# VH-VL binders against Prolyl 3-hydroxylase 1 (P3H1), part 3

Target 1, 115 residues: Prolyl 3-hydroxylase 1 (P3H1), of Gallus gallus (Chicken) (q6jhu8r557to671)
Amino acid sequence: SHLVCRTAIDEKQEGRSDNSHEVHVDNCILNAEALVCVKEPPAYTFRDYSAILYLNGDFEGGAFYFTELDAKTQTAEVQPQCGRAVGFSSGSENPHGVKAVTKGQRCAIALWFTL

## First folded at step 9 (VH-VL; from g4 with light chain N55Y)

Design m3
Fold by ESMFold2, fold request of step 11:
Structure m3 (fold): chain C 115 residues (1-115), chain A 122 residues (1-122), chain B 110 residues (1-110)
Amino acid sequence: as target 1 above (115 residues)
Amino acid sequence: QVQLQQSGPRLVRPSQTLSLTCAISGDSVSSNSAAWSWIRQSPSRGLEWLGRTYYRSKWYNDYAVSVKSRITVNPDTSRNQFTLQLNSVTPEDTALYYCARDYPEYWAFDIWGQGTLVTVSS
Amino acid sequence: QSALTQPASVSGSPGQSITISCTGTSSDVGGYNYVSWYQQHPDKAPKVLLYEVSYEPSGVSSRFSGSKSGNTASLTISGLQAEDQADYHCSSYTSSKTYVFGGGTKLTVL
């Protein structure tokens, strides 16, 4: 498990378009142009399920989102909220990223499970 | 804190084998979350990734195309180290050699050794 | 010849912003979000500044930011300071399960 915090630092972070975490898949390495996710070592191929637990909600931005394999076409978005959890399978069906935090600090715990 | 300590000869003759060792403290060479790379730097070529070793139920290696006919990267679990062996060296292999931790969560090198300047000369 | 193209040098005055480019192909910078940037002072090992294009590790100044468009990644240094004078290297994961580096960029703070 990992504690993950991302902070918008004063005015330098406002209007930022880059993601807090770029789109990826938890158990394979995504090539978004080739539309392929290669599930082989040293990627963490043993991860079967992923979960994010949000520790706060007093910030702007920082939305968690899912995409197609192209890493561009958004299919779902989860607004972080204190105590909210999102669980998903770790495979290529769930490419995901985190949008920029534009004000305040976003903190979450990431968890991975092997079946 | 994780640290990488390099050792090995700093002068190697042409056609011989360059051998370097990287000792790991604060982590395990058999960690299922890391991989262990060698990278070299020269004025003419800049930084050049050479290869890696890692443990995921068994040992794996990946090598750069430019050296894969000559390179071996081996773990030493008992000493918590990994080694570089580069065969048939020429003066063009003269470089500053680094070991580094490859962190596959982000596919980048987050911990580096201090470097070993290896000269290949008669 | 490096696999990724960076300008050989760049300069700026204290307080300015500068940007260093890193251009590859669809088999590396274009295909993967695994571009990283390293700062290297004289006689020191490289130190990671950014990975995953724009992610800042703990302890790295927020003055460093990164982006990518197509096959080109960029490192931007805002509020240039004397201590930023160093070499800067980009790296990318490749479709051949390897890493490639740029040729490096020497930043001079005037």
Scores: ipSAE 0.499, ipTM 0.846, lowest interface PAE 2.4, mean pLDDT 88
Fold by ESMFold2, fold request of step 11:
Formats: structure tokens, C-alpha cells, sequence
Structure m3 (fold): chain C 115 residues (1-115), chain A 122 residues (1-122), chain B 110 residues (1-110)
């Protein structure tokens, strides 16, 4: 498990397009140009299931999103809420990232499971 | 806190083997979350990644092509350390050598040793 | 020598913004979001500033930001300060399971 916090500067950050966490896959090494995710050490190949548990919701931005292997084509988005959990398989089916936090601080617990 | 402490000779003769040791405190050389790298720095070449060792149910190594024929990186679990051995050195191997923790969650070097300047001459 | 290309030096005045480029190939900077930047003051070991292109570890000034486009990553330092005078190195993971570094950039604060 891992506590993950992202914070915005007190100044306005509205309109920012940068990510709080770039698109990746939890158990393989994503090459978005080649459209391949290589599941081999030292990547954390033993991760089978991932979950994010949001600890707060008093912030703006910070949406969790999924993409195709290209790391660009968004396929789904989850808006954080205090107590909301997002569960997904750790493999190449679920490239994901976190959009910029534009106000406040986003905190979540990341969890990984091995079957 | 995790710390890396380097040791080893600072002068090596041409054709001999350069050997350096990196002792780990606050983490384990067999951690399934880390990998352990050697990086060197010289004025002419800047920073150069040399190789790494890591444990994932067994021991693995990855080496830079430029040194692959001469390099070995070995773990020592009983002493919680890892070593660099570079065979057949020349004056071009003169450099400041660093060990570093390779953190595959982010694929970056987050903890560095203090550096060891190794001169190859005479 | 260096697998990634950086300018040898850049300079700027206090309060200005500067950008340092790091150009690689599709096998490293272009293919992976595993680009990192290191600051190195004289006689000290490098210290990570950014990883995953733009992610800033805790304790690193918000004046550092990163981006990439194609095969080129960029480090931007805004609000330049005297303490920013240092060498800056970029690094990328590669398709060969290795890391490569740029040649380094000496930043001079005028």
C-alpha cells in the first residue's frame, strides 16, 4: 500500500493540462509509441489487482482516468470523492493516470494485490 | 532513512579490476521494490549508467552495452551490500563512481551514494 | 558519449524562466514516460528533481516543471534564483532495460 498525495499551489491553476501522475500500467512497462506493455522484471510483475481509495474530496481537478495503450485516448474517468474506491486489474488492460489538481490537495491510498 | 555508503580503492592500475562496494542501510538489497545501480561521471562523458542488480524471486542483472563484456554487479545479502567489478580497466575508466537506488515505481534514481573518485593510471 | 542530447550551458537572470532540453529517440524519451531530471551542485551527488516527465517529489520547489513532446523532454525553471546555479542532467529508461543520461547542462545565474 502507498499513500499518494498531490497538492495544488494556493494560486489559481485552472486550465492546466499537465498530469499529477502520467499514464502508466501497474505491472508492466508501457511503451505508448510502440503500443506494447512488457511484463518483465524489474517491473512489479507480481501485481494482479490495483485499487485506489480516496481519503478526501475537498479539492478541484485530480480526476483518475483510463486510456488505451497509446496513453492518450481516454476511455473512462472517475471523479474522486471521499471514501470512493476504484478497483481494476493491474495489467495492460488498464493504462491510467491522474489529471492535475487545480485547487487543494488530493490524497489517496494505492493498494496492490498478488493472487 | 535509506543511506548508501561506498567504499573501495581510489587508485587502480591499467588492465586490473576496479572493485567498489555499496553498503545499504534502511533498506534491503533483496527488496522486491528496488533495484541497485552503479553510475559513473567523468568530464568527457558526463553521467553513464553502468548496470544494476535486483531480486525478483531470483537475482537479475542488466548492463550497459558499453561495459557489458567487462562488468559484474553482485549482491551480498549477508552484508546487505552490492559490488561493482569492472575488468581490464584503462585510463578512460577514470571517473567518479556512484551507487544509487533504482526505484522502478518511477524508473529513477532516488538515493545516491557519496561518490568514489577512482583514478586509473601508471 | 551521451545517448541524450542536452545543451552544454544555459544562462538566465534572477526572476526569469529558462528551459533545458533533452532529446533522445523513440526507444527512450519518445517511447516512455520514464524521464527524470537531476540537479547537481559542485562536489555533490545528483539529486532527483522530477521523475515521470513532470512529477515533482515532496521537498522540491514548485518552480521546477517538466514536459515532453515527441523525442524531446524539457525542464523549465521559473523565477530563477541564485541557488539554481548547478548542473542539470536528464535520464530516460530504454527499451533495452537500461538507463541513458544526457551530457549535462551547466546553468549560470547572471
Amino acid sequence: as target 1 above (115 residues)
Amino acid sequence: QVQLQQSGPRLVRPSQTLSLTCAISGDSVSSNSAAWSWIRQSPSRGLEWLGRTYYRSKWYNDYAVSVKSRITVNPDTSRNQFTLQLNSVTPEDTALYYCARDYPEYWAFDIWGQGTLVTVSS
Amino acid sequence: QSALTQPASVSGSPGQSITISCTGTSSDVGGYNYVSWYQQHPDKAPKVLLYEVSYEPSGVSSRFSGSKSGNTASLTISGLQAEDQADYHCSSYTSSKTYVFGGGTKLTVL
Scores: ipSAE 0.497, ipTM 0.837, lowest interface PAE 2.4, mean pLDDT 87
Fold by OpenDDE, fold request of step 11:
Parts: structure tokens; C-alpha cells; sequence
Structure m3 (fold): chain C 115 residues (1-115), chain A 122 residues (1-122), chain B 110 residues (1-110)
């Protein structure tokens, strides 16, 4: 597990289109341009399920989102909420990223499970 | 608190073998969550990744093409260390050598050794 | 794998924002979101600033941000401070299961 806190940049409060965490896959090596995710070492191929738990809610932005393998086409988005947990299988079926935090500080715990 | 402590000779003659050791504390050389890399730095070549060793149910090695024919990175589980061996050195191998933890969670080097200046000279 | 391309040097005044580019190919920067940035002060080992293009590890100032477009990754430093004067290096994972570094950029705070 990992504790992750991200603070908004004061100078970039408006017009932000960047990400706090770019699209990736938890148990394979994602090549978005080639549209492949290779499940091989040193990637954590043993991860089967992933989760993120929000520890606070006094911030803006920081949405969790899923994409296609191209890391561009968004398929789903989850808004952050204190106490909310997002769970998903760790494989290439769930490329995901985190939108920019636009105000305050976002803190969450990332969890991974092996069957 | 993970720390890396480097050791080894700082002077190597041409055609001989450069050997360095990196001792790990706070983590395991056989960790399934880490990889262990050697990186060198010189004014002429900047930072250069050389190779790594890591354990994922078995041992793996990856090496940079530039040194692949001369390099060996070995783990030592009994001492919780990993080593660098670079054969047939030339003055071009003179550099500041770092060991580092390659942490695939972030695909970056998050822990570095203190560095060892190795000079290749006759 | 050839080194990633960085400008040799950049400069800025305190309070300004500067950007350092890191250009590679589809086999590294363009293919993967596994670009990292490192700050290196004189006689010190590199320190990681950003993971995976834009992710900030704990203990790193929020003044550092990262982005990527095509084969070029960018590090932006906002609110430039004297302590930011250092060398900055980009790195990327490659399709050959290796890492490649940029040539490094010397940042001078005027």
C-alpha cells in the first residue's frame, strides 16, 4: 500500500488540463502508442486487484478515470469523496489515471491484492 | 528507510575488470517489488543506465546495449547486496558510478547510493 | 538506446516559471508514460522529482509539474527559487526493457 498526497499548484489554478497521475496499468507494461500492455517482469504481474481509498474531501479536482489502451479515450470517471473506495481488476482491462488537483490537497491510499 | 552503501576500488587499470558492491538496508535484494540498477555519470556522457538485477520468482537481468557484452550485475542474497562487474575497461569507463533502486511502482530510481568515482588509468 | 534530448541550459529569475523539454522517440518517451525527472545539486546524487510524467512523490514541492505530448516530455518549475538552481535530468523506460537518460539541463536562477 502507498499513501499519496497531491497539492494543487497555486500558479496554475485556472485552465488546467494536466493529470496528477498519467494513465498506467498496475500489473503490466503499457505501451499506449502500440496499444499493448505486456504482462512481464519487472512489472507487478502478481497483482490481481487494485483499490484507492480517499482520506479527505477538502479539495477540488483529482478525479479517478479509466481509459482504453490508447490512454486517451476515457471510459469512466469516479469523483473523489472522503471515505470512498474505488476497486478494480489490475490488468490491461483497466488502464487508469488521476486528474489534476485544482484546489487544496488530495490524500488517498493505494492498495493492491494478490489472489 | 531504505539506504544503499557502495564500496569497491576507485582505480582500475585498462583491460582489467571494474568491480563495485552495493549493500542494501531496509529492503531486500530479492524483493518482488524492486529492481536494482547501476548508473554512471560523466561530463561527456551524462547519466547512463548500465543494467539491473531483480527477482520475480526467478532472477532477471537487463543490460544497456552499450555495455551488454562486458557487464554483469549479480545479486548476493546472503549479504543482501548486488554487484557490478564491467570487464575490459578503457578510459571511457571513467565515471561516477551509482547504485540505485529501480522501483517499478513508479518506473523510476527513488533511492541512490552515495556514488563511487572510478578512474580507469594506467 | 540514444540519449533523450534536453536543452543544455535554461535560466530564469526568482518567481518566474521555466520549462525544460525532454525529447525522445516512440520507443521511449512517446510509447510510455514512464518518464521521470531528477534534480541534482553539485556533489549530490540525483533526486527524483516526478514519476510517470506527472506524479509527485512525497516531499517534493508542488512547484514542480510534468506533462507529455508526443515524443516530448516537459518539466515546469513555477515560482522559481534560488534553491532550484541545479542540474535536471529526464529518464524514460524503453521498449528494450532498459532506461535511457537525457543529456541533462543546467538551470541557473538569475
Amino acid sequence: as target 1 above (115 residues)
Amino acid sequence: QVQLQQSGPRLVRPSQTLSLTCAISGDSVSSNSAAWSWIRQSPSRGLEWLGRTYYRSKWYNDYAVSVKSRITVNPDTSRNQFTLQLNSVTPEDTALYYCARDYPEYWAFDIWGQGTLVTVSS
Amino acid sequence: QSALTQPASVSGSPGQSITISCTGTSSDVGGYNYVSWYQQHPDKAPKVLLYEVSYEPSGVSSRFSGSKSGNTASLTISGLQAEDQADYHCSSYTSSKTYVFGGGTKLTVL
Scores: ipSAE 0.867, ipTM 0.945, lowest interface PAE 0.5, mean pLDDT 94

## First folded at step 10 (VH-VL)

Design p0 (from m3 with heavy chain S33R D102E)
Fold by OpenDDE, fold request of step 11:
Structure p0 (fold): chain C 115 residues (1-115), chain A 122 residues (1-122), chain B 110 residues (1-110)
Amino acid sequence: as target 1 above (115 residues)
Amino acid sequence: QVQLQQSGPRLVRPSQTLSLTCAISGDSVSSNRAAWSWIRQSPSRGLEWLGRTYYRSKWYNDYAVSVKSRITVNPDTSRNQFTLQLNSVTPEDTALYYCAREYPEYWAFDIWGQGTLVTVSS
Amino acid sequence: QSALTQPASVSGSPGQSITISCTGTSSDVGGYNYVSWYQQHPDKAPKVLLYEVSYEPSGVSSRFSGSKSGNTASLTISGLQAEDQADYHCSSYTSSKTYVFGGGTKLTVL
C-alpha cells in the first residue's frame, strides 16, 4: 500500500490541464500511443486488483478517472469523498489517472491485491 | 529509511574492468517492488542509465545498448547489495557512477547512492 | 538511444515561473507517461521531483509541476526561489525497456 498526498499548486486556477497522476495501468507497461499494455517485468504483473481509499475530503478536484488504452478517451470518473473506496481490476482493462487537485490537499491510500 | 552506499576503486586502467558495489539498507535487493540500477554522469554525456537487476519470482537484467556487451549487474542477496562490472573500459567511461533504486511504482529513481567518481586513465 | 533534448540553461527571478522542456520520441516520452524529473544541486545526487509526468513524491514542494504533450514533457517551477538554482534532468522509460535521460538544464535564479 501507499499513502499518496497531492497539494494544489495554484488553487482554483482557471484552465488547468495538468493531472495529479497521469494515466497508467497498475500491472503492465502502458504504451498509449501504440495502444498496448505489456504485462512484463519490472511492472507489477502480480497485481490483480487495485483500490484507492480517500482519507480526506477537504479539497477540490482530484477526481479518479478511467480511460481507454489511448489514455485520452475517458470512460468513467469517480469523485473523491472521504472514506470512499474505489476498486478495480489491475489490468489493461482499467487505465486510470487522477485529475488535478485544484484546492487543498488530497490524501489517499492506494492498495493492491494479488490472488 | 532506505540508503545506498557505494564502494569500489576510483581509478581504473584502460582495458580493465570497472567494478563497483552498492550496499542496500532499509530495503532488499530481492524486493519484488524495486529494481536496482546503475547510472553514470559525465559532462559530455550527462546522465546515462546503464542497467539494472531486479527480482520478480526470478532474476532479471536489462542493459543499455551502449554498454550491453560490456556490462554486468549482479545482485548479492547474502550481503544485500548489487554490483556493477564494466569490462574493457576506455577514457570515455570516466564518469560519476551512481547506484539507484528504480521504483517501478513510480517508474523513477527515488533513492540514489552518494556517487563514485571513476577515472579511466593509464 | 540519444538523450532527450533539454535547453542547456534557463533563468528566472525569485517569484517567477519557469518551464523546462524535455523532448523525445514516440519510443520514450511520446509513448509512455513514465517521465520523471530530477533536481541536482552541486556535488549532490539527483533528487526525484516528479514521476509519471506530473506526480509528486511526498516531501517535494508543490511548486513543481509537470505535463506532457506529444513527445515533449515540461517541468514548471512556480514561485522561483534561490534554492531552486540547480541542474534539472528529465528521464523517460523507453520501448527498449531502458531509461533515457535528457541533457540537463542549468537553472539560474537571478
Scores: ipSAE 0.874, ipTM 0.946, lowest interface PAE 0.5, mean pLDDT 94
Fold by OpenDDE, fold request of step 11:
Structure p0 (fold): chain C 115 residues (1-115), chain A 122 residues (1-122), chain B 110 residues (1-110)
Amino acid sequence: as target 1 above (115 residues)
Amino acid sequence: QVQLQQSGPRLVRPSQTLSLTCAISGDSVSSNRAAWSWIRQSPSRGLEWLGRTYYRSKWYNDYAVSVKSRITVNPDTSRNQFTLQLNSVTPEDTALYYCAREYPEYWAFDIWGQGTLVTVSS
Amino acid sequence: QSALTQPASVSGSPGQSITISCTGTSSDVGGYNYVSWYQQHPDKAPKVLLYEVSYEPSGVSSRFSGSKSGNTASLTISGLQAEDQADYHCSSYTSSKTYVFGGGTKLTVL
């Protein structure tokens, strides 16, 4: 596990569409162009489940979202909330990213589990 | 807290073998979360990734095509270090060599050694 | 693989925003969100600024941001400061399970 914090950049925040963390997969190598996620070293193929825990809520933006393998088509979105945990299986079925923080600082704990 | 300390000769003759060592502190060469890379830098070629060694239930190596036939990156678990061997060197191999921790969690090099200038000259 | 393409140099005045591009192919920048940026001051080792295109490591200023479109990744430095004068390198994971670096960009703060 590790602490992850992201602070909003010092620029115009209205209408931002960029990401704090681009779409990736936790236990395989995602090639969005080829629409494949190769589960091989040096990727952490041993990870089975992932989770994030939000440590604060005094920020805006920073939503957690899932996509298809194309890393573009959003399939789900979770709004951040202090004390909220988001858990999911670590494989290619759950490509995910984090939208830009538009105000304040977002802090969360990232967790991974191996069965 | 993690640090990489490089050592090895700074002068190598053409056709000989370039050898460098990178000592790891604060992490393990056999960590299942890291990979250990060699990167070199020169004015003519910029930064160039050469190869890595890493442990994932077994040892793996990956090498850049440009040096694949001449390069060996070996771990030493007893000393918690890894080495670079580059055979049949030419003046084109003159460069500042870095060891670095590749962290696949980020797919980036987050820890670097101090660098070793290696000159290939007769 | 061939090096990623960066402009040789860029310049800006304090307080300005500048952008450095990094262009590759579908086998590296275009295929993966595994683009990282490094800052290198003279006689120093490179320091990672961003990884996975836009993710900011702990201790890195929020003035640095990253994006990617197609085969081109971009590093933006806002509120340019004198200390930002350095060389900047992009890197990408490749389909050959290797890494490729850009040619580097020299940033001058006027």
Scores: ipSAE 0.874, ipTM 0.946, lowest interface PAE 0.5, mean pLDDT 94
Fold by OpenDDE, look of step 13:
Structure p0 (fold): chain C 115 residues (1-115), chain A 122 residues (1-122), chain B 110 residues (1-110)
Amino acid sequence: as target 1 above (115 residues)
Amino acid sequence: QVQLQQSGPRLVRPSQTLSLTCAISGDSVSSNRAAWSWIRQSPSRGLEWLGRTYYRSKWYNDYAVSVKSRITVNPDTSRNQFTLQLNSVTPEDTALYYCAREYPEYWAFDIWGQGTLVTVSS
Amino acid sequence: QSALTQPASVSGSPGQSITISCTGTSSDVGGYNYVSWYQQHPDKAPKVLLYEVSYEPSGVSSRFSGSKSGNTASLTISGLQAEDQADYHCSSYTSSKTYVFGGGTKLTVL
């Protein structure tokens, strides 16, 4: 598990399009250009499920989103909320990223499970 | 706190083998969350990744193509360290050598040794 | 594998914002979001600033930000300070299961 806190960059509060965490896959190596995710060491191939738990909500931005393998086409978005948990299988079916925090600080716990 | 401490000779003759050791503290060489890399730096070539060793139910090694035929990176679980062996060295292998922890969670090198300047000279 | 392309040097005045580019290929920067940036002061080992293009490890100043478009990654340093004077290196995972580094950029704070 990881505790991750992200703070907004004041200089970029307006019109931010950047991500706080670029699209990746938790248990394989994502090549978005080639549209493949290679499940091999040293990647954590043993991860089967992932979860994010939000510890606070007094911030803006920081949405969690899923994409296709191209890491561009968004398929879903989850807004952060204190106490909310997002769970998903860790494989190539769930490429995901985190949008920039535009105000305040976002804190969350990342969890991974192996069956 | 994770620390890497390097040791080994700083002068190697051409055609001989360059050998360095990196002692790990605060982490395990057999960690299933880390990989252990060697990187070198020179004015002419900049930073250059050489290879790594890591444990994922078994031991793996990956090497840069540029040194693949000459390089061996070995773990030592008994001493919690890993080593670099570079055979048949030439003056082109003169560089500042670093051991580093590659953390696949980051896909980056988050911990570095202090560096060892190795000079290849007759 | 060829090094990633960085400008040899950049300069800026205190308080300014500067950007360092890192250009690779579809086999590295363009293929993966596994670009990392390192700061290196004289006689020191590199220190990771960003990983996975834009993610900041704990303890790193928020003045450092990263982005990527196509085969080019960028490091932006805002609010430039004297202590930022250093060499900056980009790195990327490659399709060969290796890493490639840029040539490094010397940042001078005027």
Scores: ipSAE 0.807, ipTM 0.929, lowest interface PAE 0.5, mean pLDDT 93
Fold by ESMFold2, fold request of step 11:
Order: C-alpha cells, then sequence, then structure tokens
Structure p0 (fold): chain C 115 residues (1-115), chain A 122 residues (1-122), chain B 110 residues (1-110)
C-alpha cells in the first residue's frame, strides 16, 4: 500500500493544467509514442490488480482518468470522493493518470495485488 | 531510512579492473521494488549510467552499450551489497562513481551513495 | 544512449523564475513519461527533485515543477533562492532499457 498526496498550495494555482500523475501502466513500461507497453522486469510485472481508496474529497481537480495506449485519448474519468474506491486490472488495458489538483489537497491509498 | 555506502580503491592502473562495492542499509539488494545501478560523472561526459542488477525471481543485469563488453554488476545477498567490476580500464574511465537505488515505480534514482573518485593512471 | 541536450548555464535573480530545458528523442523523452531531474550542489551527490516528468517526492519544495512537450522536458524553479545555485541534470528512460542523462546546467543565482 502507498499513501499518495498531491497539493495545490493556494488559489494562485487554480487553472493549473499539468497532471498530478502522468499517464502510466502499473505492471509494464508504457511507450505512448510507439503504442506499446512492455511487460518486463524491472517493471512491477507481478502486479495483477490495482485499487485506489480516496481519503478525502475537499479539493478541486485531481480527477482520475483512463486512456488508450497513446496516453492522450481519455476513455473514462472518475471523480475522487471521500471513501470512494477504484479497482482495475494493472495491465496495458488500463493506462491511467491523475489530473492536476487546482485547489486543496488530494490524498489516496494505492494498493496492488498479485494473483 | 535507506542509505548507500561505497567503498573501494581510488587508484587503478590502465588495463586492470576497477572494483567498487555499495553496501545497502534500510533495504534489501533482493527487493522486488528496486534495482541497483552504477552511474559515473566526469567533466567531459557528465553523468553516465553504466548498468544495474535486480532480482525478479532470478537475477538480471542491464548494461550501457559503451561498457557492455567490460562491465559486471553483481549482487551479494549475504552482505546486502552490490559491486561494480569494470575490466581493462583506460584513463577515459577516470570519473566520480556513484551507486544509486533505481525506483522503477517512476524510473528514477532516489537514493545515491556518497561517490568514489577513481583515477586511472600509471 | 545519446546525451540529452541542456543549456550549459542559466542565471536569475532571487525571487525570479527560470526554466531549464532537456531535449531528447522519441526513443527517450518523447516516448516515455519517465523523465527525472536532479539537483547537485558542489561536492555532493545528486538529489532527485522530480520524477515522472512532474511528480515531486516528499521533502522537495513546491517551487520546483516540471513539464514535457514532444521531445523536450522542462524544469521550472520559481521564487529563486540563493540555495538553488547548483548543477541540474535531467535523465530519461530509453527504449533500450537504459538511462540517458543531459549534460547538466549550472544555475547561478545573482
Amino acid sequence: as target 1 above (115 residues)
Amino acid sequence: QVQLQQSGPRLVRPSQTLSLTCAISGDSVSSNRAAWSWIRQSPSRGLEWLGRTYYRSKWYNDYAVSVKSRITVNPDTSRNQFTLQLNSVTPEDTALYYCAREYPEYWAFDIWGQGTLVTVSS
Amino acid sequence: QSALTQPASVSGSPGQSITISCTGTSSDVGGYNYVSWYQQHPDKAPKVLLYEVSYEPSGVSSRFSGSKSGNTASLTISGLQAEDQADYHCSSYTSSKTYVFGGGTKLTVL
């Protein structure tokens, strides 16, 4: 498990567009330009399932999103909410990232499971 | 907290083998969350990644093309350390050598040793 | 494999913002979100400032931020302070399962 927090310091950071976590895959090495995800050590190839548990919701921005392998074409979005959990397979079918936190602080616990 | 402590000779003659050791505290050389790298620094070439060792059900090595024919990086699980062996050195191998923990979650080097300046000369 | 290109030096006055560029190819900076930045003070080992382009680890000042567009990554330091005077190095993972570094940028705080 892993506690992850990302903070926007004040209102002057509203409108920030860079991601809090860039698009990646949890068990392979994503090359978004080549449209491949190489499942090979030292990547954490033993991760089979991922989950995120949100610890708070008193912030703006910070949406969790999925993409295609190009890391750009958004396929789904999940708004964080205190107590909400998001579960997904760790492989190349689920590239994902976190949009910028524009106000407040986003905190979550990341979990990984091996089958 | 994780710390890396380097040791080894600081002067090596041309054609001989450069050998350095990196002792790990606060983590395991066989951790499935880490990889263990050697990086060197010189004024002419800046930072240069040399190679790594890591354990994932078996031991793996990856080496930079520039040194692949001369380099070996070995783990020592009983002493919780890893070593650099660079054969057939020349004055071009004179550099400040670092060991570093590679964190594959983000593919970066988050913990560095103190550095060892190795001079290759007669 | 090939070195990433950084400016050799950059300078700024206290309180200003500066940006350091790091240009590679599609085989490294362009293809991967695995760009990292390191700060190195004289006679000290490098210290990671950012990884995954823009992620700041615990204990790193929020004055450091990062971004990437195409084959170029950027480190921005806002609110320059005297202690920011150091060398800055970028690094990227490559398609050959290796790492490449930039040549380094010497930041002078005037």
Scores: ipSAE 0.547, ipTM 0.851, lowest interface PAE 2.1, mean pLDDT 88
Fold by OpenDDE, look of step 10:
Structure p0 (fold): chain C 115 residues (1-115), chain A 122 residues (1-122), chain B 110 residues (1-110)
Amino acid sequence: as target 1 above (115 residues)
Amino acid sequence: QVQLQQSGPRLVRPSQTLSLTCAISGDSVSSNRAAWSWIRQSPSRGLEWLGRTYYRSKWYNDYAVSVKSRITVNPDTSRNQFTLQLNSVTPEDTALYYCAREYPEYWAFDIWGQGTLVTVSS
Amino acid sequence: QSALTQPASVSGSPGQSITISCTGTSSDVGGYNYVSWYQQHPDKAPKVLLYEVSYEPSGVSSRFSGSKSGNTASLTISGLQAEDQADYHCSSYTSSKTYVFGGGTKLTVL
């Protein structure tokens, strides 16, 4: 498991389109330009399932989203909420990122499972 | 708290072998979440990644093309450390050498040794 | 592989915002979202500021932010302070399963 906290940048809240966590895949090395995810070390190729648990909700922004391999085409989005958990398989079928936190601090625990 | 402590000679003659050791505390050289890298820094070349060793059910090594023919990075599980060996050194290998933890979760180097200035001179 | 391209130096006054660029190729900066930034004070080892382009590790000031467009990544420092005077290095994972660093940028706070 891993604890991750992200604080909003006060000076850059207007018109923000950046991510607080860029699109990646949990068990392979994503090359979005080449539209491939290479499942090889040192990536954590043994990860089968991933989960994120939100520890607080007193923030704005910070949505979790999935994309295609191009890391641009969004396929789904999950709004953060205290106590909410997002689970998914760790492979190239689930590239994902986190949108910018626009107010407050977002804290979550990342979990990974190996079958 | 994870710490890296470097040791080894600071002066090496041309054509000899540069050898450094990095002792790990607070983590394991056999960790399946980390990789252990050597990086050097010089005014002429800036920061340069040299190579790494890591364990993922078995041991792996990756090396930079620039030093691949001369470099060896070895783990030592008994002492919880890893080493750098660079053969046939020249004055161009004079640099500040760092060991670092490469954390693939971040794809970045989050823990660094104190650095070792190694001078190649006759 | 050649080093990533950074400006040799940048300067700013306290309270201002400055940006440092890091330009690579489609085999590194343009190919992956695995760009990291490091701050290095004199006689100190580099310290990671950002990883994966814009993600901030715990304990790092929120004044540091990162972005990427094409083959160029950018580090922005807002509310510049005297303590920010240091060298800044970008790095990227590469298609060769290695890391490449920029040439480094010296930031002077006026």
Scores: ipSAE 0.580, ipTM 0.888, lowest interface PAE 0.8, mean pLDDT 92

